VHH binders against StAR-related lipid transfer protein 6 (STARD6). Designs and how they scored, part 9

Target 1, 220 residues: StAR-related lipid transfer protein 6 (STARD6), of Homo sapiens (Human) (p59095)
Amino acid sequence: MDFKAIAQQTAQEVLGYNRDTSGWKVVKTSKKITVSSKASRKFHGNLYRVEGIIPESPAKLSDFLYQTGDRITWDKSLQVYNMVHRIDSDTFICHTITQSFAVGSISPRDFIDLVYIKRYEGNMNIISSKSVDFPEYPPSSNYIRGYNHPCGFVCSPMEENPAYSKLVMFVQTEMRGKLSPSIIEKTMPSNLVNFILNAKDGIKAHRTPSRRGFHHNSHS

## First folded at step 4 (VHH)

Design p05 (from b15 with S31D A33V S59D; framework vhh_7pa5_2)
Fold by ESMFold2-Fast, scan of step 4:
Structure p05 (fold): chain B 220 residues (1-220), chain A 123 residues (1-123)
Amino acid sequence: as target 1 above (220 residues)
Amino acid sequence: QVQLVESGGGMVQPGGSLRLSCAASGFTFSDYVMSWVRRAPGKGPEWVSTISGSGGSTDYADSVKGRFTISRDNAKNTLYLQMNSLKPEDTALYYCAKDQYYDFWSGYSFDYWGQGTQVTVSS
């Protein structure tokens, strides 16, 4: 199977997740962000659904999430986010490396993901991702190679205010082993809330980057 | 239910070698990432090494890279740690750990730990 076919199938799976209203258990609500989960059909773990409102249009939000250059500036879970191969204008392969934690005692994970943006009617955009085998970037002894099952972002207009976006994020990450349900329940929902909060702050800073020089006493 | 039993520890001189083993039971061993974690007297736990369920991927703490090798035999439900060029700083109780989970904010979490096997490196 070629990468474009995999990307298109992955987008259809994510669209399916977004249309499925059944079986979701709310596991956390914080700062108007809702995290829900259900058992994954792909591995022994969970499919997470995260919902929030972003005060930017779907086009601006999806472009912000799809671009690679500023990703590590706002995504505090990553130390590396590099496009390693471009297939076409909407499809690429990226290499990501997570942060180390516990003051260097815990090694980073790496991922090789196929990323695809598809624009739908009604100003809905889906950025879907899935881990793939890419011979140019084999697993190394320096990182445990994680695996992302179909995941991504759904950006659509907010019903009450179409200038704002409803963001739905799907996360289906396998750390190349089985995750304990008790540990997942304790930590993952808070991490996902923080991801959305960091994205909100990141897109706001991207909108007015020159304002980084202003202080609390600035006149507007 | 789940049991992890470490063995192979002992006393060695600096520059020596030891091979640790962990016998696992009560779960499908090949489905789980396994790790070695150590604790020196009076100190907190330090992660040493991790291996994927298939054995295809390994990872090491910077303090042991090039000296230690993690491996597994899924047919025998056994995890190994080959330790070469041992240093006094490697003196610790070594634990086998199951159900490794990586959390961005908290780091690795381990569901089950064995009882440990003592490694002492002294002249």
Scores: ipSAE 0.000, ipTM 0.122, lowest interface PAE 17.5, mean pLDDT 79

Design p06 (from b15 with S31D S59D D99G; framework vhh_7pa5_2)
Fold by ESMFold2-Fast, scan of step 4:
Structure p06 (fold): chain B 220 residues (1-220), chain A 123 residues (1-123)
Amino acid sequence: as target 1 above (220 residues)
Amino acid sequence: QVQLVESGGGMVQPGGSLRLSCAASGFTFSDYAMSWVRRAPGKGPEWVSTISGSGGSTDYADSVKGRFTISRDNAKNTLYLQMNSLKPEDTALYYCAKGQYYDFWSGYSFDYWGQGTQVTVSS
């Protein structure tokens, strides 16, 4: 498999989603975050588009979203986020395991995703991802293997204040297994809003490091 | 509705060549990556090749690299697979698929795939 070619193609597809202004239906608006959807052209489900403003530059935001070490501290949807193979400085394969959600109605899924960051002109950065076959991590009996069609984050300068970012997130996930389709439709928009709120809180905490908690900074 | 119609298959001797075509309709062809996937009798599907929407990027399975070439004509909404140096192991039903890279592990339905075109490599 040429993972780099797949990664570059996935980034192109996410850029295409970001440029497409047609067919989006707003399904939820909450706390200045807008969730829209349209029928996926990859599977029997939806492509979601989530928009919000983050008070941090596109470079800092994209670096925060791309880094792996702190992912599960702010991304409350995940139990596990492990980089299992690094292809180059901009490309890696990760293994993720989700939390259960929809009040336990959707059991944890695992995913094997190819992740790629690409920097464009105009201070726009795209972190794209897509599930791939990786023989070292075949499906197991422990989890239903989910599948991410092209997904990503588009980080660009906010028009009114270029020091801030407009974040657009695309989600195109097959949960698989035996699920009522209505459960996904009912729960996904709120989960996507919460993801953006968690990312916003996480980057704020990262920007202003806590020097307290288990460790008190006291003078002797 | 998405429609994909494959053609160009046939019988050929080892070392021979064939050119497959796929006529696409029902979607904006240039916006989508396209793939070729094959199924040998009694085997699961095997991804063969992918080409980006613009045609600027291509990828190939190791089993066909250097022998097969994927291409597209966006003005004609047509996908191609040039197959050279064919081997008996290439005998399969070849499918045109909308999108990139088939996830072998998923085993999901092929409702956006074409009818397929049979390639038989025998002496």
Scores: ipSAE 0.000, ipTM 0.096, lowest interface PAE 20.0, mean pLDDT 81

Design p07 (from b15 with S31D S59Y D99G Q100E; framework vhh_7pa5_2)
Fold by ESMFold2-Fast, scan of step 4:
Structure p07 (fold): chain B 220 residues (1-220), chain A 123 residues (1-123)
Amino acid sequence: as target 1 above (220 residues)
Amino acid sequence: QVQLVESGGGMVQPGGSLRLSCAASGFTFSDYAMSWVRRAPGKGPEWVSTISGSGGSTYYADSVKGRFTISRDNAKNTLYLQMNSLKPEDTALYYCAKGEYYDFWSGYSFDYWGQGTQVTVSS
């Protein structure tokens, strides 16, 4: 399979989403994070756009989001995040398993995603992802296999303060299985807000590691 | 227009019981999950309990599990909260909310709230 061609095409589609200002409906605003949606052209569901400001440079933010070793420490929506195959320095395949959502109404899903980071002029970086077939990781009976249509992070300098980043996240996920018609629309906006909040907390902890709460024997 | 009207609050001694009611109108009641949310003085809102549209599934905050029971009567468009073994820490304004709280990561989907009914637990 030509994974590089798929990765490049996926990045191009995410860039297209970021440039398209039309048709977005705001579905949630919370803690200076805005979630908008519109009908997906890829499946019967929504393309979500999540926008927020991160007080870190685009280069540091994109490296943090692309790096695999720290993912489950800050991304609390996931119980598993494993890089299963590296294609090159900017492209890999990962296997993820989500937490259950909606008090168990949405059971854990697993995904096999092709992940690619592309650096553009103007200090803009896009980390794009898309589900792919990977023979070593077929669907199992343990989890419903979800499918990510083109998704990604767009990290660019904040216009008013270029030392900070404007982060735009695109999510276009088929959870699959049997769900009530509106459960995804009810739960997704809050989940996406929490994702960005966890990323903000995670990047701060990565930059300036801190001990919190439970262990009180810090050498202060 | 969606309207939610709570009743049944009051003053009660520790160990006592109260039953709250919420009369709903302006939407197809049985199609939506319903929740109880409380706000104690000087604190933010705390989710208490959720019941599915059919009444087949119920969920509770750890702080109230085993003491409170959520129920609904879809024929009467009414939501209930039976509160037993009340503690001073249960003192709060209790709101009926249209929608559900899922968990911390999935959040909640509340689009309408009632005016609230006051519950005071004191000796």
Scores: ipSAE 0.000, ipTM 0.143, lowest interface PAE 16.2, mean pLDDT 84

Design p08 (from b15 with S30R S31Y S59D W105E; framework vhh_7pa5_2)
Fold by ESMFold2-Fast, scan of step 4:
Structure p08 (fold): chain B 220 residues (1-220), chain A 123 residues (1-123)
Amino acid sequence: as target 1 above (220 residues)
Amino acid sequence: QVQLVESGGGMVQPGGSLRLSCAASGFTFRYYAMSWVRRAPGKGPEWVSTISGSGGSTDYADSVKGRFTISRDNAKNTLYLQMNSLKPEDTALYYCAKDQYYDFESGYSFDYWGQGTQVTVSS
């Protein structure tokens, strides 16, 4: 399997989602976060678009979202996040296990995802992901193996305040098993709002102030 | 080409006042928090004060609270520090510093500094 080619194609699809302004239905607005959806062309379910403002530069935000070591501490939707294979500095495969949802009505799922970060002109960075088959991590009897169709994060400068980021997250998850689409449609918007709030809190906590710190990049 | 140019320093007697200015260019001034940082001879840098991009929020080191006032004029791309009731221990080079982040509460991390303006408080 040519993982690099799959990663590049997935990034192109996510860029396409970000450029498409048509057909989005707002399904939830909460705490300055907007969740929209449209029917997925990949499976019987929805493509979700989540947008909010993060008070960090696109470079800092994308690096925070791409890094793996602290993911589980801020991403409260996950109980496991492990990088299982690194392809290059911008591309890896991770194994994730979700928390249960909807008062236990949706059991944990595991995923094997190819993750790729690509930097574009204008300080736009895209972290795109897609589930892949990886023989070293076959489906387990312990979890239903879910499938992420093209998904990810678009981090770009906020137009009015370019030191801040506009974060757009795309989610296109096939939970599989004997789960109706209606339970997902009822529960997913709140879960997606909480993801952005947890990311915002996480990046703030990633800054480790003891007192007001300062550092200077030497003048040339 | 970010440039920060400080002025307004000088010699003053204890109890006197000075107003420092910093002329900023090469970035959209109103979007960034700005700070004053000082360095006394033989010592490391000490953060003095920060003002948010809009000017709506300010913060001060305990050593200068009640004596110094930070302000900005976004139409003129200029940062100010009004220093009152100056003490000999305020003697230092004063630097204008651009915050790396717009988020005022991120802690103060600077990516660009000016050359500094000398303030000497002596009788």
Scores: ipSAE 0.000, ipTM 0.125, lowest interface PAE 16.0, mean pLDDT 84

Design p09 (from b15 with S31D T50V S59D; framework vhh_7pa5_2)
Fold by ESMFold2-Fast, scan of step 4:
Structure p09 (fold): chain B 220 residues (1-220), chain A 123 residues (1-123)
Amino acid sequence: as target 1 above (220 residues)
Amino acid sequence: QVQLVESGGGMVQPGGSLRLSCAASGFTFSDYAMSWVRRAPGKGPEWVSVISGSGGSTDYADSVKGRFTISRDNAKNTLYLQMNSLKPEDTALYYCAKDQYYDFWSGYSFDYWGQGTQVTVSS
């Protein structure tokens, strides 16, 4: 499998999503974050677009989002985020496992994603990702294997204040398993808003090392 | 105005059964997924079960799977929870909730919940 070609093609698709502002339906606006959707061309579900302002430069924001070591400290949706294979300085494969939902009531999902960062003119950076088949990490009985169609983060200078970033996130995820599509569709916008809020808090906290070696205690 | 009114709680011995009801008004009931959420004394809320607007899809917390059955009657704007083989750990205040959001980190986030109905399982 030509992972670099797939990564470059995925980045092109995400760039295309960012350039096409037509056909988006606003489904939620909260705390100056806007979530829009349209029908996915890849599966029976939605492509989501999430827009917000982050008070950090595009370079600092994109580096924060691309780094793997601190991901689970700020991304509260995940219990595992591991780089399992490095292809080059800008491209890797990661294995992620989501948290159990509703206190263990909805099974965790795992994903095998190809992740690529590409830097463009005008201080725009795109971190794109897509699920791939990776023989070293086949589906297991422990988790329902989810599938990410092209997803990504677009980090660019805020128009009114170029020291800040406009973040546009694209999410195009098949959760699979026994989750109702209607329930997923109704709940996804709120989850995406919270992701952006956690990223804003996480990038600030990362500048002050207060969680080195710290682990949040679970109830069990 | 959205209204959710729970009933059917009570005291029961371990192994017993109860049927909870929730009367809904103020919105188009069949358009919304509905959940049951419980809160044990001094604990945070635990999601118990969900049913889609049409009733065609259901899901349950692992702790109640095989013992509880969620159902709805859209003609009567009523949600039900049939609880069988009750255990002391099922003791809680049970809330009917209109699903608007699923909070990925803290479980279901609800547009509105009712006042709750108390279920006490003791020997």
Scores: ipSAE 0.000, ipTM 0.129, lowest interface PAE 16.3, mean pLDDT 80

Design p10 (from b15 with S31D A33Y T50A S59D; framework vhh_7pa5_2)
Fold by ESMFold2-Fast, scan of step 4:
Structure p10 (fold): chain B 220 residues (1-220), chain A 123 residues (1-123)
Amino acid sequence: as target 1 above (220 residues)
Amino acid sequence: QVQLVESGGGMVQPGGSLRLSCAASGFTFSDYYMSWVRRAPGKGPEWVSAISGSGGSTDYADSVKGRFTISRDNAKNTLYLQMNSLKPEDTALYYCAKDQYYDFWSGYSFDYWGQGTQVTVSS
């Protein structure tokens, strides 16, 4: 399996999504985060585009999003995020398991994704991902195996203030199993907004010294 | 702390009606999708219905569409499920569930559940 070629092709598809500004329908705006969607060309579902401003440079933001060790501390949608195979300094395979339904009787979804970070001109970085077949981690009876078509984060300098980043996230996910597609369509926009809010909180905590200054409650 | 308290369950004959309520506290109720989920004896959990934070969007499992109506009163922090034309197959413990919001991979992920209210449909 030529994982590097697949990774490079996936990055090009994500770059293509970012360059295509037509056909997007805004489905939610909240806290200056905009969620848009259009019909996926890969499956019966949507390609989502989430846009927001992060008060951190593109290099710092992309490094934070690409790293694996702290992912589950800030990404509350996941119970497991493990790098299971490193191909090179920019490319790895990860195994993720989403939060399960509270009683544990509905299998959580797991994913096997090829993850690749690529740096572009203009201080733009793309972290792209796509589900792949990986013989060491076949589908199991423990989890419903979901499938990520090309997904990614595009981190670029904010036009008005290049010390800040414009973050665009693309999500194109099949949850599979017995889920109503309409429930995914109804709940996804809010979930995507909160993902970005959790990432903002996570990167702020990562850069901020462990002991923060006093903050008076009336001004909090 | 987040708290969800269901009420309104009971025993009814086939064709009867019940209205379930869920009193929510400890979070900004109007920001979250809310769902009803049920568990029948000997079966796994089944999602029944969902409603958006504003109440502008609702969704239903095929098994209950046309018979059940989900609604909410954001001023009272209360979620409702109006159940009409009840069938023996609707017998289950019914849970009020708060959408996690933090699960961007799954629309079914819930972070808080109530204790449940029992609905029994028998002749």
Scores: ipSAE 0.000, ipTM 0.110, lowest interface PAE 17.1, mean pLDDT 82

Design p11 (from b15 with S31E S59T D99T D103E; framework vhh_7pa5_2)
Fold by ESMFold2-Fast, scan of step 4:
Order: C-alpha cells, then structure tokens, then sequence
Structure p11 (fold): chain B 220 residues (1-220), chain A 123 residues (1-123)
C-alpha cells in the first residue's frame, strides 16, 4: 500500500478544508472555542471544524500534538496510543484505543491511523491523519474498529500575537457499532470543545511539569 | 449533600406506559445535564437517555428511541422519563444520574446516582 501517497493526499485535503470558508454552520461556541460542521463528502455524517487560541508557538504546539509518548497523559479520551510503524521522519502508523465510561454506555473503539506532519511557509504546520488497513493489526473481537476519514490539526501564528497559535482541528470520524448518527451529532460538539481544553491544559503541564508537587527550600 | 430520589416504577403489561420521576437536591439542578441509566437482571448498566441542563437538547439509546421521552422541570428540580410501548426487554432497575458530561469518544460520566426504581414488564 502506498502510505506516503495517501499521507500526502490526506494533508492536501485537510489544507483544502482549512482554506474553504464556505458552508460551515456554527453548532457550538464555548470558552472562546467555536465548533462548526458541514456534511461530509466521505461518509454519511459530518466534517467538524474546531477553532481556538493556544498560548504557545505553532512549532511547540505542533510538536506537542505530533509527539506520541505523552498523548494519553493529556488526551483523556484514549487509553492506548502506540506508534506501530514508522514510514519516515514525518510519517507513521498509530494504533489507538478509546476509553469507556459509565460501564455499559459506550464501549471502547480502536483505530489504525496514518499520521503525517507537513510544515508550510509562514510557520504553519498541518498534522493530518486517516485510517488505513494494516494487516499486522486486524479488527479484533475485543472492541469495535472505528474509521477516521481525513482529520487534522492546523497550527498557525495568531495574527495579533505571533507567540500564540491559532489551532484549527478537523474531525471526520465513523464510530460504527450501535451509536446512531443523531447521538453523534448531539454529543460531538461538546466533546470537541473538551478535547481542545484538555490540549491547552496538557501543553501548559508539559511546559512547567515540576511546578506542581512538594518543594524544598535550600539552606543557602 | 447531593441527593437523587427516583419514583414511579412498578409492574406493567407489554405495550403499557410508566412515568418515572427523579427529585434532585444539593446542587444547582439547571446547570447540569441529567441521565437515566438502567440495569437489567443479570446485565451491566445501560445508558438510556440524557437531557441538557436547559432542556434544549436530548439524546436516546437506539433501543428506546421513539418510545421514551426525557424531560425536566428546573423550577421543581425534577427529571422525568415517560416510557411508552413498554417491552419485556425494558425490565430493569432505573437510575437517575447527575451527569458531569457525555463525551462522544469517552462515553458518559456520572458523579452521583440515585437508589433506583424497579420497572417490571410482564404479562
């Protein structure tokens, strides 16, 4: 399978979403985060656009979002995040498993995603992802295999203060299983707001992790 | 301090109706989403329905959609579940739950539960 061609095409589609300002319907505004949607051209569901300001540079923000080792510490929706195959320095395949809450309400889903970071002029970085078939990780009976159509993060300098980033997130996910599209459409906007709030808290904690906890005072 | 008290359960024949109520106290009721969760004999908890704090949005499990209606009266701090066209499969202990959030990727999170009210659907 030509993973690099798929990754490059996915990044181009996400860039296209970011450049298209037409047809978006605002579905939620909370804590200065705006969630908009439009009908997906990839499946019978929605493409979501989430906009917010992060008080970190685009380079630091994109590195934080792209780095795999700390993902589960700030992304509270996940119980597993593993890079299972590296294609090159900016392209890899990851396996994720979501959390479940309130036993019996929503079961965990797993995903196999191709992830690619592309750096553009003007200090803009795009991290794009899309589910792919990977024979080493077939669907199992333990969880429902979900599917991500092109998704991504666009990190660019805030116009008024280029030390801060404008973050635009695109989500285009099939959860599959017994969840109805109407449940997804009603719950997704709040979940996307919380994702951005968790990312904000996570990048702050990553920046000053030793600020919390017990401190000693020196004699001298 | 937070207290949730369910009522309205009972025995009913298939095709019948019941209305459940939950009296809430100890928190600002209108600021929190509320849910109904049930547990059938021999099974784990199953989420049934959620309503937003304002009452402006509602969600339902596919198994009850079109038959059950969740509602709330914020002036009276009361949550309701109107259950129509009841089936034997609806037999369960029904819990009122204060909902912290319902998350698409992470499911539902509840911080307080009532004692439950029994619903039995049989001939």
Amino acid sequence: as target 1 above (220 residues)
Amino acid sequence: QVQLVESGGGMVQPGGSLRLSCAASGFTFSEYAMSWVRRAPGKGPEWVSTISGSGGSTTYADSVKGRFTISRDNAKNTLYLQMNSLKPEDTALYYCAKTQYYEFWSGYSFDYWGQGTQVTVSS
Scores: ipSAE 0.000, ipTM 0.124, lowest interface PAE 16.5, mean pLDDT 80

Design p12 (from b15 with S30K S31D S59E D99G Q100D; framework vhh_7pa5_2)
Fold by ESMFold2-Fast, scan of step 4:
Structure p12 (fold): chain B 220 residues (1-220), chain A 123 residues (1-123)
Amino acid sequence: as target 1 above (220 residues)
Amino acid sequence: QVQLVESGGGMVQPGGSLRLSCAASGFTFKDYAMSWVRRAPGKGPEWVSTISGSGGSTEYADSVKGRFTISRDNAKNTLYLQMNSLKPEDTALYYCAKGDYYDFWSGYSFDYWGQGTQVTVSS
């Protein structure tokens, strides 16, 4: 298996998604986060596009999203995130296990994903991922093995304020198992909004804190 | 009706000082965190500082730490921003907003924004 070639091709596909302005249908807007979808060309399901603004630079945001050690502390959709194989400084294979969601209607899945970060001109960084076959981690009876077609994060400077990032997330996930397609279509947009909100909270928590720290003061 | 009215902006030389004020009405001022947000020409909004309802906690953007001080007078329903050692890059329209640090970082809209007061730092 040529993992590096697969990683590079996956990054090219994600770049293509980011450049494609056609056929997107807005399916949810919430808390300044926009979720759009269109039919996937890879499986019988959707490619989702999620857009939001993160008040951190593209370099800091992409480093935060690429790092593995703190992933489950901020990514509340996951119960396990382990790097199981490092290919080079920009490329690794991870094993993830999701939480159940949709009030238990969608049971946990595991994934084996090839993850790659590529830095482009204009301070744009893409973290792309795709499920791969990895002999050390075959499908097991413990979890339904899901499959991620090309997914990724595109981190670029916000046009109006380059100190902030425009984050575009692409999700193209095949949950497998015995699920109605309509349950994914109904529940996925809210889960994707929550992912971005958790990432915003997570990166904020990983900033160098002020000496006194700020306490959240509810405006209610 | 909630109203926020900023004042105190103007033109200053680099190294100078200004004190901004925000007069608030239409809500129980002491119960809400208040923030300063600025917008430089051609740029999006940048969060500057937040103060808790009691005034016991403050937070600052890294670009203004040590130079700006946020404060409030709950008896007068007024928010302040003392700006010292001003730099050309501080040139912006300054808004007060009803809301806290978390609202800005989480991408929530603040409930209410004022109309802004212009600060220009040039020689």
Scores: ipSAE 0.000, ipTM 0.102, lowest interface PAE 20.3, mean pLDDT 83

Design p13 (from b15 with F104S W105S S106G G107Y; framework vhh_7pa5_2)
Fold by ESMFold2-Fast, scan of step 4:
Structure p13 (fold): chain B 220 residues (1-220), chain A 123 residues (1-123)
Amino acid sequence: as target 1 above (220 residues)
Amino acid sequence: QVQLVESGGGMVQPGGSLRLSCAASGFTFSSYAMSWVRRAPGKGPEWVSTISGSGGSTSYADSVKGRFTISRDNAKNTLYLQMNSLKPEDTALYYCAKDQYYDSSGYYSFDYWGQGTQVTVSS
């Protein structure tokens, strides 16, 4: 499989979502975060658009969202986040397992996602993702395998203050299994607001680098 | 507990070579970019080199380009810095640093440092 071609095509599709101003319906506004949706053209469900302001530069924000090692410390929707294959410095495959949600009505799902970061003019960075088939990680009986249609993060300078970022997140998740779209429509907007709040808190916590070993050690 | 332990420093003559090693533990080594940072007596810290989690991307300070090579062995949780054509100006404490991010390009922020290993280049 040509993962690099898939990654580049997925980034183009997410860029297209970000440029499309038509058909969005606001479904939730909370704590200065706006969630909008429209019908997905990929499956019987919704494409969600989540907008918020993060008080960090686009470069720092996109690097924070792209990195893997601290993901589960701030992303409270996940119980597992593992990079299982690196293609290059900008592209990898990860295996994730979600927490249950909707008061236990939606059981944990696992996902195999191709993740790609692309840097554009004007300090705009896109981290795009899409589920892929990866032979080393086939579906198992332990979890229902979900599917992420093209999704990701668009990080760009805030127009009024370029030191801050405008974050736009696209979510297009097929949970699969025996679920009606109605339960997703009722529960997803609040989960997406919480994701952004957790990311905002997480990046703030990662702001201060360790000072250990940076001072002179006296030799006596 | 995250631990970074540097070794391989020492005294060499100008034009000589040294290889530094950093043994890492307490985190998933392949998930993070790793860097070498040095501090010369009386000077502030200077970033030397970074390598991505996979080893597929590397970057170097202009002062060391063409002379130093960063590499990693993810199976052994070990980071390396091969230093060739050493100059007196390379005299410093060399620190292994764990980045918060996997990607070596763009902004980086260190969340852990080792204790450092001394490199002295003198005739």
Scores: ipSAE 0.000, ipTM 0.098, lowest interface PAE 20.5, mean pLDDT 83

Design p15 (from p13 with S30R S31D S59D; framework vhh_7pa5_2)
Fold by ESMFold2-Fast, scan of step 4:
Structure p15 (fold): chain B 220 residues (1-220), chain A 123 residues (1-123)
Amino acid sequence: as target 1 above (220 residues)
Amino acid sequence: QVQLVESGGGMVQPGGSLRLSCAASGFTFRDYAMSWVRRAPGKGPEWVSTISGSGGSTDYADSVKGRFTISRDNAKNTLYLQMNSLKPEDTALYYCAKDQYYDSSGYYSFDYWGQGTQVTVSS
C-alpha cells in the first residue's frame, strides 16, 4: 500500500475543504465555536467544519494535536489511541477506540487511520487523517469498524495576533450502526464543540498548568 | 455466529402489560446498542426503542414513550422490553436487533434480527 501517497492526497483534500467557502450551513454556535455542515461527497452523511480561536501559536497547537502520548488525557471522546505503525517523522497509522456517543446511544467504534502532518507557508499546519486498510488490524467482532473519510485540523495564525491560532477542524466520519436517522445530525454539533473545548483546556494544561481554586505554595 | 432469540409475547387486552426478552449470543453483548423493532401485519418495520451498550441511555419512538421501558442485563446477555398500557395499534411481531447502519439509499438497517415474538392486543 502506498501510504505516503494516500497521506499527501488526503492533506490536499483537506486543504481543499479549508479553501471552499460554498454550501456551509451553520448548525451550532457556542462559546465562540462555530459548527457548520454540508452534504459529504464521500458518503451519505455530512462534512462538518468547526472553527475556533486557540490562545497558542500554530506550531504549538499542531504539535499538541499530532502528539499521541497524551491524546486520551484531553480527548474525552476516545478510550484508546495507539500509534501502531510509523511510516516517517510526519506520518503514522493509529488505532483508536471511541467512547459511547449521543448519551451512550451510539456504541464504541474502532478506527484505523493514516495520520499526516504537513507544514505550509505562512505558519499554516494541517494534520490530516483518513481510514485505511491495514492487514495487521482487521475488523473484529468486538467493535463496529468506523470509517473516517478525509478529516483534519488546519492550524493557522490569527490575523490580529500571530501568537494565537485559528483552528478549523473537518470531520467526515461514517459511524455505521446509527440508532436513528437523526441521532448523528442531532448530537454531532455539540460533541464537536466539546472536542474543541477539551483541546483548548488540554493544550493549556500540557506545558503551563494553571488551575482556578487551587493554591500552590510556589505561587504565594 | 450472532443469534437473537425473542420470547414473552402473547395475547392481552387493551390496557394490559407484557414483558419481552431477547437472549443474545455470538458477540460481545455489552459493546453494542440493542433495539426493539416491530412489524404490524401488512406494514414495514417500525423502530420502537434503543438502549446503549452500558444501559446508560435509552431512546423511544413517540408512539410508545411513557408506556414502554427498555432495559438490559449484560451479565446474562439479555435485552428486555416492558410494555404497559398496551393499545390495539401495538399489535405486531416484535424483533430484537443488534445495532443499525445507514446505507447508501438513506435507509437505516440492522446488522442482525431475531425470529420475533408475536404481541396481539385485542378485546
Scores: ipSAE 0.000, ipTM 0.101, lowest interface PAE 20.3, mean pLDDT 81

